VH-VL binders against Protein-tyrosine-phosphatase MKP1 (MKP1). Designs and how they scored, part 2

Target 1, 143 residues: Protein-tyrosine-phosphatase MKP1 (MKP1), of Arabidopsis thaliana (Mouse-ear cress) (q9c5s1r149to291)
Amino acid sequence: ECSKVADHIYVGGDAVAKDKSILKNNGITHILNCVGFICPEYFKSDFCYRSLWLQDSPSEDITSILYDVFDYFEDVREQSGRIFVHCCQGVSRSTSLVIAYLMWREGQSFDDAFQYVKSARGIADPNMGFACQLLQCQKRVHA

## First folded at step 4 (VH-VL; framework fv_unasnemab)

Design v12 (from v01 with heavy chain Q105G)
Fold by ESMFold2-Fast, scan of step 4:
Structure v12 (fold): chain C 143 residues (1-143), chain A 121 residues (1-121), chain B 107 residues (1-107)
Amino acid sequence: as target 1 above (143 residues)
Amino acid sequence: EVQLVESGGGLVQPGRSLRLSCTASGFTFGDYAMDWVRQAPGKGLEWVAEIRSKAYGGTTYYAESVKGRFTISRDDSKSIVYLQMNSLRTEDTALYYCTRERWLGYYFDYWGKGTTVTVSS
Amino acid sequence: DIQMTQSPSSVSASVGDRVTITCRASQSIRSYLNWYQQKPGKAPKLLIYAASSLQSGVPSRFSGSGSGTDFTLTISSLQPEDFASYFCQQSYSTPYTFGGGTKVEME
């Protein structure tokens, strides 16, 4: 299940990351692999890759990488590309990064961005630590 | 404010080893990938190695010409990136630059002055 | 490996001239191309990244264009400080590769 969240952003898990046909059929040009310690860059000759080593743990710090991720998403958008963002199951790590991006880009609250992503991908469920970090980001920007 | 200072170059015989160091200041070192790029006398630029930040796996990448002989590493507590060069060849003679890499486009926005490595009898 | 072919290898120009340098990739690299300037005895300096994005502090007379395999660096009105060597670099995939360079010399 490859979920389209925005014109240039798609979210999924490892099953989609391994399926070149699904990726090509959705016009994917770039891949953000959130689980580099588990999943390799399967099709490096076909797609542009960036890899992160994110644990699905409340203690993992995603705040430190958010602006790098936002810059990459904007770079792909400006090129008229499409990015596939994935972790193992497409539930917490990948969806948390996309929620953060929508909060930043569209000025949405955490709750609005989360509900929007959840409407496109019903299994989206950031872990408690990621949710808390994004709520803190919201308070800094939208206080 | 951003500074990269290379050291460790010198004259060395073929088959020997050298370790280059690059001390960084003026930015949060641990957040950036770091690279080594070399330039033989009167020649163009050749990318040598990359090491990514911890958040990006701390993974390392090498040019085929140095793979198995060179090792890139970093010490984030000291803001230093290293290049350990083993089994040196005359073709490794070059000015070695340390560069800071931007993850967004993998471009090198800051360069040190370089340290000279001469491999000769 | 992706090969980068840069042309011309040298160009003679006068202050005020428009100078164009081209770079060709052996396969599509989309917009993952950077341009660097190097003056004699100095380290390279980033001019343009992502094919067309001007680095902060670089004069607006420098511009980049292209995508896929064909790229161009343009200096709209050459200044005395622009006599230097210029290198393109693909950042699409490792190993990152540079063009052979273009030396811009005074006529």
Scores: ipSAE 0.006, ipTM 0.571, lowest interface PAE 10.8, mean pLDDT 87

Design v13 (from v01 with heavy chain Q105S)
Fold by ESMFold2-Fast, scan of step 4:
Structure v13 (fold): chain C 143 residues (1-143), chain A 121 residues (1-121), chain B 107 residues (1-107)
Amino acid sequence: as target 1 above (143 residues)
Amino acid sequence: EVQLVESGGGLVQPGRSLRLSCTASGFTFGDYAMDWVRQAPGKGLEWVAEIRSKAYGGTTYYAESVKGRFTISRDDSKSIVYLQMNSLRTEDTALYYCTRERWLSYYFDYWGKGTTVTVSS
Amino acid sequence: DIQMTQSPSSVSASVGDRVTITCRASQSIRSYLNWYQQKPGKAPKLLIYAASSLQSGVPSRFSGSGSGTDFTLTISSLQPEDFASYFCQQSYSTPYTFGGGTKVEME
């Protein structure tokens, strides 16, 4: 369901995104909607929304948006907020962005960051294209 | 230098339509969200509409006062953002500014000089 | 919609004065508040974003503070070029909304 990956980051799917009680109970203040073309910003009066239009396809380019996403996660952290990052099922799109952030922020390898996220959310499974992009960015992000 | 140049304003009768354009230069236009903000004579600022970059879905947002009547759009190949204004009312009379928006904090870091729209018989 | 209440609507001040302008949101907007300066006949200029971050090129006498619902813009020592109108703006969610403005005029 709603998986705590870091003090300020939670991951889930559309079912959690529609459930204001779960979001409020986890102290969520911000929502990053990775599937704006499918899911609306359900509770605009209650949460701060940012939306992306990411397809769960190996051909989707996530590299171009990574630093914008990192800046947003850092902004939420600096405000002592908590962000809920979601896609349809919380498997590939949302988890890929969080894995990338942990690689960048903690200096972790892709494999270490992925295993960390998977330990918090067992269904986490970036698609092949996202995994390849993150591996290619690994040296640049950690340099 | 970052520049935003608005055009298309003028005098128009109530109920008519008008299209504003804003030509951008000096930055990678496609990377930024763009907004329209208006100011009635002697009054404060009112946000009108936003269009996000295509990387963030090209989604559009509107103030309630213009929803259903105004349409924001963009042409990244020409570095132009548009505001199509239909069913104009006297209350739409204002100086219309084009602004560049930063994604992280949604602040307007550059503004054009504005183009005047007067809705009157 | 989030409503922004700005005060005072106008203030008379002299060069060298400390000027404080306040802005209150109808609900928590965390730190998503920006401040703009507008001189007569000119477009607004960004001064501060994210409640307290000074925009590049803006003099250090300008500062912002606050979070949640209550925010303050301070000009520590007013200069002749600072006589202008000032507006706050919340960027927490659409529709983005502005305060009513504060005119800082010469005493």
Scores: ipSAE 0.082, ipTM 0.696, lowest interface PAE 5.1, mean pLDDT 89

Design v14 (from v01 with heavy chain Q105D)
Fold by ESMFold2-Fast, scan of step 4:
Structure v14 (fold): chain C 143 residues (1-143), chain A 121 residues (1-121), chain B 107 residues (1-107)
Amino acid sequence: as target 1 above (143 residues)
Amino acid sequence: EVQLVESGGGLVQPGRSLRLSCTASGFTFGDYAMDWVRQAPGKGLEWVAEIRSKAYGGTTYYAESVKGRFTISRDDSKSIVYLQMNSLRTEDTALYYCTRERWLDYYFDYWGKGTTVTVSS
Amino acid sequence: DIQMTQSPSSVSASVGDRVTITCRASQSIRSYLNWYQQKPGKAPKLLIYAASSLQSGVPSRFSGSGSGTDFTLTISSLQPEDFASYFCQQSYSTPYTFGGGTKVEME
């Protein structure tokens, strides 16, 4: 459901995104909506929103937005906030961005970051194209 | 060379509607968020509305003073951003600027010259 | 909403003077603070972004500092073309908010 994957990062799907009480009970202050073309920003007066239009498709280019997303995550952390990252089911799009952040922030390999996220959220499963893009990112950082 | 050109301003009576346009050139328009910022005569700056790029949701945001009355939209094929202003009030009288902001760029790096809207009977 | 308090509202200065303008946010905005200059009858011009980064083409006499809630714009040696209004703006979250402005006028 609403999975805590780091001290300031939570992941879920649209069902959680629609539930203000779950979001407030987890101390969420910011929301990153990965599926703006499907899900609206439900509670604009209660939370700070950023929205993305990410297709859950191997051809979607997530590499071009990664540093923008990392900066937003760092910003939320710096102010002791908590961010809820969601797509439709919390399986591929939202988890891929969080995996990328952990690789960058903690210097983890793709596999280590993926297993870390999967231990907190068992359904986490980046699509093949996202996995390939993150593996390419790993080669740049850890070469 | 980045250029933003506003148009559509004029004199309008309270309660009526007006649509502002901003034509952009010199950059890849679809990659940037676009904003409207206004300035009442002799006053400071007030942010009015933002529309993000389609890659970042095409999401719209509004100042509380205009929410429900104004609608921001964009046409990426023509490199135009619009501000549809309904139920105009005397307090909406201002010079309206079009500004460029890339989502996560965090600043308005280019501004047009502005278009004047006067709401008076 | 994040309130931006700018001080002073006006300052009288002479060419060669050091001018300091302060901006305070009602909550931490990290370094998402921008400074703009506006001359009479003209559109605002970006001077500084991300609290301390100088925009290309802006003279080095302009500098910004601060993080969190307290920010400062400094003009080290005022020139005739610097008599203008200055505005801070937080870009941390919508609604974006501006300070009330500071008019730098000739003494």
Scores: ipSAE 0.000, ipTM 0.517, lowest interface PAE 14.1, mean pLDDT 86

Design v15 (from v01 with heavy chain Q105E)
Fold by ESMFold2-Fast, scan of step 4:
Structure v15 (fold): chain C 143 residues (1-143), chain A 121 residues (1-121), chain B 107 residues (1-107)
Amino acid sequence: as target 1 above (143 residues)
Amino acid sequence: EVQLVESGGGLVQPGRSLRLSCTASGFTFGDYAMDWVRQAPGKGLEWVAEIRSKAYGGTTYYAESVKGRFTISRDDSKSIVYLQMNSLRTEDTALYYCTRERWLEYYFDYWGKGTTVTVSS
Amino acid sequence: DIQMTQSPSSVSASVGDRVTITCRASQSIRSYLNWYQQKPGKAPKLLIYAASSLQSGVPSRFSGSGSGTDFTLTISSLQPEDFASYFCQQSYSTPYTFGGGTKVEME
């Protein structure tokens, strides 16, 4: 499924990334592909793409890319666009980036942002390493 | 301090409706997701429905067996969660528990004593 | 839906015994597995959440382990108050699902 998390942000997996009709029906203009090594940019002529190579592993460093991702989300918002963020299943990688964005943009705690995303997408589940990194980001923003 | 008190159970015929209520006290009700879990006589536990806090969208989720027939709702001003049960079936016969849900791990840390629903002709 | 298979359905044990109950999920649920105890005529009580975290007030003889698809609840030295039914529950995704339960009976 394609889950609306914010006015300009949608989350899903590879099944949605492959389905032009679902993407068009949700008004998607931009796609953030978190798994460029697994999934290609399926519809380059129809959408604007940015691809990342994120492993769903506690050892993956998402902290180093967060501000680049935030800038991209803000660019899409300023254009009145809608971004579809995806990984393989829309469980860990894509949801972790969206959780981080909500923490940064709205000043939310990790717990609050995670529950908000999970309320929109019940399968959302950042791996332990991502959760730990986001908690460290919370300490810098809120403490 | 935390208390959950279910009410509204009873004997009803198949096809009829019943509304369960759960009154919460001892915590900030609006901050928590609330769930209904049922247990048929002599059987195991079955999760029925969840309603998230309004701060997080007030989103509702249902077990496939009740989807389209049951509606979960809440009134934060009264600290009550409801379960509206329509088109009742004999297999809906169970003790219905109200539970408070804790996030990060989504576990049920407090349960009421339950209210009995019997659907029989 | 994620199916939870719990075994055994019942076990006879004596005070002081080590009791192990297992749960298997039909797909990976990572560590989103909770264990509940239910005594006759009573509501369930949370014992363990997130596969291995002991709920406050629960005796240390209870422990949980596992991740992904295979999980265990262990009671290291069974006490008289531990004769009850035990249920696992996945909280990885809705619909949340429970195992069929294990009844721990006095032998």
Scores: ipSAE 0.000, ipTM 0.506, lowest interface PAE 16.4, mean pLDDT 86

Design v16 (from v01 with heavy chain Q105P)
Fold by ESMFold2-Fast, scan of step 4:
Structure v16 (fold): chain C 143 residues (1-143), chain A 121 residues (1-121), chain B 107 residues (1-107)
Amino acid sequence: as target 1 above (143 residues)
Amino acid sequence: EVQLVESGGGLVQPGRSLRLSCTASGFTFGDYAMDWVRQAPGKGLEWVAEIRSKAYGGTTYYAESVKGRFTISRDDSKSIVYLQMNSLRTEDTALYYCTRERWLPYYFDYWGKGTTVTVSS
Amino acid sequence: DIQMTQSPSSVSASVGDRVTITCRASQSIRSYLNWYQQKPGKAPKLLIYAASSLQSGVPSRFSGSGSGTDFTLTISSLQPEDFASYFCQQSYSTPYTFGGGTKVEME
């Protein structure tokens, strides 16, 4: 399922990433693939791709890539585009990046941003290591 | 001291295969992505392929001009990155550079001297 | 694919001159632009990454600026060792693409 989480941000899993009709129907222009080592860039001639290689593991360091991801989201927004962010199931990796972005952009706490994303996508559930990293970085991301 | 040494270049006929190697030293090879960039005689630079570290799944990326014909691979135990070049065309004639890639922001901070591949009858 | 247009293709200059090279991307690449120098018979050398960050060991006369689609490399006071070719490269998205190059020649 393709969930609209923000005006220009959509989240899903590999099933949606493989479906050009769903992507086109939602007006997607850009795709952030969080699992480049698992999923290819399926429709390179139709969408602008950026790929990351994130393991869904508490030991994975998402903090080091946050500002790069935020820059990409802002670039898509400024172009009036729509970005589809995906991992394998759209549960942990992709949702963690979107939660971090909302914390930064909207000045939300981790809990507020997480609840907001969860209201749009019920299965959103960052792994404990990602949640801990976002909680630790909350003050820095907002500042 | 970081060093990258390419080898395996040579003169080869169209349609044949050639394997390039790049031996790295002076850094923790397994932590870095490695790329191949080529330069045709008297021309500019063209990115060919990338292979990520195994910690990031060893994912590979290719330029459209070589996709399906070239394969990039690595052997972290030997600190070598390879470029297997199949179905070679005269347009593949170039000096092939091995480069080390930094993670975010992405850039090629070290380059080897290159190995020459000439595809001609 | 992101197309990189570099200008001029060549420039004639004298030692002590200020040299400016421009690079334009076909779409926004934020600040994901790198500059490389290549001397005849040698491998390219990184000068600047992330549009404006000077690589360690590179002389301070080199500077980069720009964001989005328009970027510049400036050599504030050209030295004899600076006569070379210069290439921009976007690292925003694969396939990574290079500009056509600018040859800085002695006037």
Scores: ipSAE 0.006, ipTM 0.525, lowest interface PAE 13.7, mean pLDDT 87

Design v17 (from v01 with heavy chain Y106F)
Fold by ESMFold2-Fast, scan of step 4:
Structure v17 (fold): chain C 143 residues (1-143), chain A 121 residues (1-121), chain B 107 residues (1-107)
Amino acid sequence: as target 1 above (143 residues)
Amino acid sequence: EVQLVESGGGLVQPGRSLRLSCTASGFTFGDYAMDWVRQAPGKGLEWVAEIRSKAYGGTTYYAESVKGRFTISRDDSKSIVYLQMNSLRTEDTALYYCTRERWLQFYFDYWGKGTTVTVSS
Amino acid sequence: DIQMTQSPSSVSASVGDRVTITCRASQSIRSYLNWYQQKPGKAPKLLIYAASSLQSGVPSRFSGSGSGTDFTLTISSLQPEDFASYFCQQSYSTPYTFGGGTKVEME
């Protein structure tokens, strides 16, 4: 399922990433592939791709890439584009990056951003390590 | 201050190999993608190869003209990016620039002075 | 591969002139276009990225515009240090490709 989480951000899993028709019907222009070691950039001639190699593991460090991801989401927004963010199931890796972006951009707490994403995509569930990293990011932003 | 210093260029015969190095300083090297761009004498710019940071898979990309002959690699502990050039051809003659790439917009914000490679019999 | 066609290949101009250089992509690249300046014997220098964003330290007389397939670099009032070659580059997808360059030379 392809879930619209924000005006320009959509989240899904590998099933949607393989489906050019769903991506085109949702007006997707850009794709952030969070699982480059599993999923190739399926439609390189149709969409602008950026790929990350994120393990769905509590020990994975997402903090080091957050501002790069935020800049990419902002670039897509400024171009009036729509970005599809995906991992294997659209549960942890892709949703964690979108939650972080909302925290940064809107000044939301982790809990508020997480509930917002979860309302659009019920299966959203960052792994414990990602949740802890985002809570630490919240402390840096909100004291 | 960001600095990129290329080395390893020289005069070689067709079919031989050269290894170029680019030593980086003044930034967190492991966070950036690195590229090689070349310029033949009196000609324009040609992108050659890219290597992404480990966070972005350490993946490599090549121009069609060099695929199978050139290999880009990096050593983050030494802040060096390499270009191994095999089966050199006369059309590989160029000044080779090392450049730092901003990942999201894929622009080259810092360039070295370049190292000259001349492939001639 | 995305082909970048840059025009003109050269232009003669005087200090104070307005100079425009164009770049056309063979397919839509949205706003993923960068402009570089290269002076004789020197490495290229980034001027503009993302079609219209001015790199820090670059004079405001330089501006970029366009999206999709058609792009323009403008120098509003040419200065002596601006006589150089200019190259566009698409960053939409690999392989990244450059335009053929435009030499801005003294009239």
Scores: ipSAE 0.013, ipTM 0.636, lowest interface PAE 8.0, mean pLDDT 88

Design v19 (from v01 with heavy chain Y106W)
Fold by ESMFold2-Fast, scan of step 4:
Structure v19 (fold): chain C 143 residues (1-143), chain A 121 residues (1-121), chain B 107 residues (1-107)
Amino acid sequence: as target 1 above (143 residues)
Amino acid sequence: EVQLVESGGGLVQPGRSLRLSCTASGFTFGDYAMDWVRQAPGKGLEWVAEIRSKAYGGTTYYAESVKGRFTISRDDSKSIVYLQMNSLRTEDTALYYCTRERWLQWYFDYWGKGTTVTVSS
Amino acid sequence: DIQMTQSPSSVSASVGDRVTITCRASQSIRSYLNWYQQKPGKAPKLLIYAASSLQSGVPSRFSGSGSGTDFTLTISSLQPEDFASYFCQQSYSTPYTFGGGTKVEME
């Protein structure tokens, strides 16, 4: 349920977000809540929270927030922290942001980053709109 | 290039209301969270309220001292942030600054000159 | 709420001096600490964010350090324009809170 997708990045859904024991056992220090309109910041005294209000819809614009999200992931890494990224099920919204980060940081193609995340979390499946946006980002960076 | 201009301050009696406005220019207003920070005469800084950008939920946050009395809002089409102040108290007397805020580190990188609110009979 | 304790409340210094100001958080705030300068009659100005990142346009004589609960702002060689008040602010969580301020005044 709580999938380690990189040294400092874990992905899951609301069930894990509500479970302080799982979060602490995995050494989580930071949480990126992708669904602030659904899930509250459950443990503000224990973890550093940043929240987004992302709809799991092909029309949602994730490109406008990507560099802010990358800054957060980099801040966590530089502090030797660990971030838990979540949405409702850990399928589309949270995984799309992590895929984008790996593309940016490691210079990976969308397909390579997606397969890497999927190998760590089998249910990872960005919606078509998110996938298209990330493919467009790949084209601009590598063109 | 970045400018924040506050207005709406003045002298009011306790229990009354005032609405402060802050007009922004020189940046893409809708991408930033906006905050109000106040400073009582001769004292330090006190954060009052925040409104996040639409991309981050458009959510609002308040200092405990103003909860239920103050309301922060924004109009992205006009690049204005507002602070509606109800049930004013003498301890609300301060210079009120409008600030813009970066997501993640939540720092206030630009400030207006402030507008003075005096609550007195 | 996270309380920020700043010290000293004032310090007298001369041009060329090294000045240090400290800020303590009541709980760990990681690196989410910002420093501001305020000159008399003026709005505050951001100096440092994320504990140690220098804001663009701010002179390199200003530096920040620390993490967790203990933070320091250092001015390596005080200049005439640096006589001002300085405030720390935690950005770990709302409500955001400021330290009480430190006034750096001419000796």
Scores: ipSAE 0.331, ipTM 0.786, lowest interface PAE 3.6, mean pLDDT 90

Design v20 (from v01 with heavy chain Y106R)
Fold by ESMFold2-Fast, scan of step 4:
Structure v20 (fold): chain C 143 residues (1-143), chain A 121 residues (1-121), chain B 107 residues (1-107)
Amino acid sequence: as target 1 above (143 residues)
Amino acid sequence: EVQLVESGGGLVQPGRSLRLSCTASGFTFGDYAMDWVRQAPGKGLEWVAEIRSKAYGGTTYYAESVKGRFTISRDDSKSIVYLQMNSLRTEDTALYYCTRERWLQRYFDYWGKGTTVTVSS
Amino acid sequence: DIQMTQSPSSVSASVGDRVTITCRASQSIRSYLNWYQQKPGKAPKLLIYAASSLQSGVPSRFSGSGSGTDFTLTISSLQPEDFASYFCQQSYSTPYTFGGGTKVEME
């Protein structure tokens, strides 16, 4: 399913990424594909695409791209756009980026942001390496 | 292999114009932002202009020192980025580098060797 | 515009020395800071991005730290090929601005 987690941010998996009608019905203008090595940019003429090559592995470095992703989300917001963020199942990679964004933008702890996202998308479950990296980001603010 | 090759530099009198070109190869040009950075003889680096990819509207940005005089543009079909320099001043004398910007990541990962612009009488 | 103040402007060092270069932004740029190395007659080369991320192929003796306004580039054990100029650059907002540079010279 296509989960609304903010006015300008929606999260899902490959099934939604392949469904032009659900994307159009939700007013999606931009798509952040977290799995460019697996999923193609299905509807290039309809949406603005950006692709990341993130493996759902605890060893993947998500921290180095977080601020770039936040800037991209803010640029979409400034354009009055709506971004659909997806990976294969919308469980770990895409949800981790959105959790990080909410931590940054709303000043929330990892746990608060995670519970908020999980309330909008019940299957949200960042892998342990991503969770650890986001907790490290939280500590930098509170140290 | 990523390559950036600048051309169009030379000796020019104050008040005249020059157009610099940068031909890119080895990557999907249209997906990247492109920038010009210059370096006056014996001085440091100065960012000049940026042009974002068409997916983000092809938006352009300029350093205050060149605003209104310089225009950055791109031709994605030819993999070329241009810098049109009008009303040149002696202070514009520099080696001009073309750079590829990882826009999402915000850094210049590849630089050309540069093309020299000398503005004097 | 965000001004970048880099210090020192030059440092004399010997092979094996620990070299520290600092960069200060006039306002918070979070972690949007890059470090470049430039050898005489050559184009700059990216060393560090996002304040602390080492670019692929760059030796581990280079490290970056800091966030907000204060940033540091460290070379833990200077090698002969490290005698060069180093520049910081903020990428938080346009106009992007560079520090004045630091020349690392042989003592």
Scores: ipSAE 0.015, ipTM 0.540, lowest interface PAE 6.8, mean pLDDT 87

Design v21 (from v01 with heavy chain Y107G)
Fold by ESMFold2-Fast, scan of step 4:
Structure v21 (fold): chain C 143 residues (1-143), chain A 121 residues (1-121), chain B 107 residues (1-107)
Amino acid sequence: as target 1 above (143 residues)
Amino acid sequence: EVQLVESGGGLVQPGRSLRLSCTASGFTFGDYAMDWVRQAPGKGLEWVAEIRSKAYGGTTYYAESVKGRFTISRDDSKSIVYLQMNSLRTEDTALYYCTRERWLQYGFDYWGKGTTVTVSS
Amino acid sequence: DIQMTQSPSSVSASVGDRVTITCRASQSIRSYLNWYQQKPGKAPKLLIYAASSLQSGVPSRFSGSGSGTDFTLTISSLQPEDFASYFCQQSYSTPYTFGGGTKVEME
């Protein structure tokens, strides 16, 4: 399942990442691989790849990379590209980055951004540590 | 102020090894991909190798002409990127530049002055 | 590997002239095309990234355009400090490749 979350952002798991026809049919131009230590960059000659090495663990620090990821999503959007963001199942790591981006870009709360992503991709479920980090980012705006 | 300072170049015989170093300052070194680009005397530019930041896997990439002979590595605690050059050939003779790569793949925004490598008998 | 073909190899121009340099990729590289300036005895300097984005500190007389396979660097009104070599570079995929360069010489 390749889920369209925003005009230029799609989310999925390894099954979609391995399927060049699904990626091409959705007009994907860029791929953000959140699990470089598990999944290779399958189609380097067809898509522009960037890989992150994120563990699906509450102790993983996603806060330090969020603004870099936001800049990349904005660059893809400005180029009229479409980015496919994936981890193993498209449940926690990839969805957490997209939730953070919507919070930042649209000014949404964590709950609103999470529900928006979940409405497009029902299995979206950030791990407890990622959820806490994103909630802390939300609170810092008002401190 | 961003600074990249290369060292380790010199005259070396074919088949020997040489290690280049690049010391970075003025930015958070560990957050950037680092590359080596070379230029033979009077010729154009040739990309040699890249090493990504550890947050992005620390993955390494090489030009086909140097694959298996050159190794790029980094020491984030010292803000140094290295190029270990083995089995040197006369065609490796060039000025070697250390570059910082804009995240993600948007070009080399800072370059050092380069260090000269001459491979000759 | 993506091959970059750059033209012309050299151009003679006078201060105030409009100079155009072209770069062609052997396959689509989207907008992942960068332009560099190199003066004799100096390291290259990034002028333009992502085909059309001007690097901080670079004069506005420099502009880039194009996408896919065909790209252009334009210097709208050549200044004395612009006599240099110019190189395009694709950053779409490794191995990254440079064009052969264009030398902009005083007429």
Scores: ipSAE 0.006, ipTM 0.574, lowest interface PAE 10.4, mean pLDDT 87

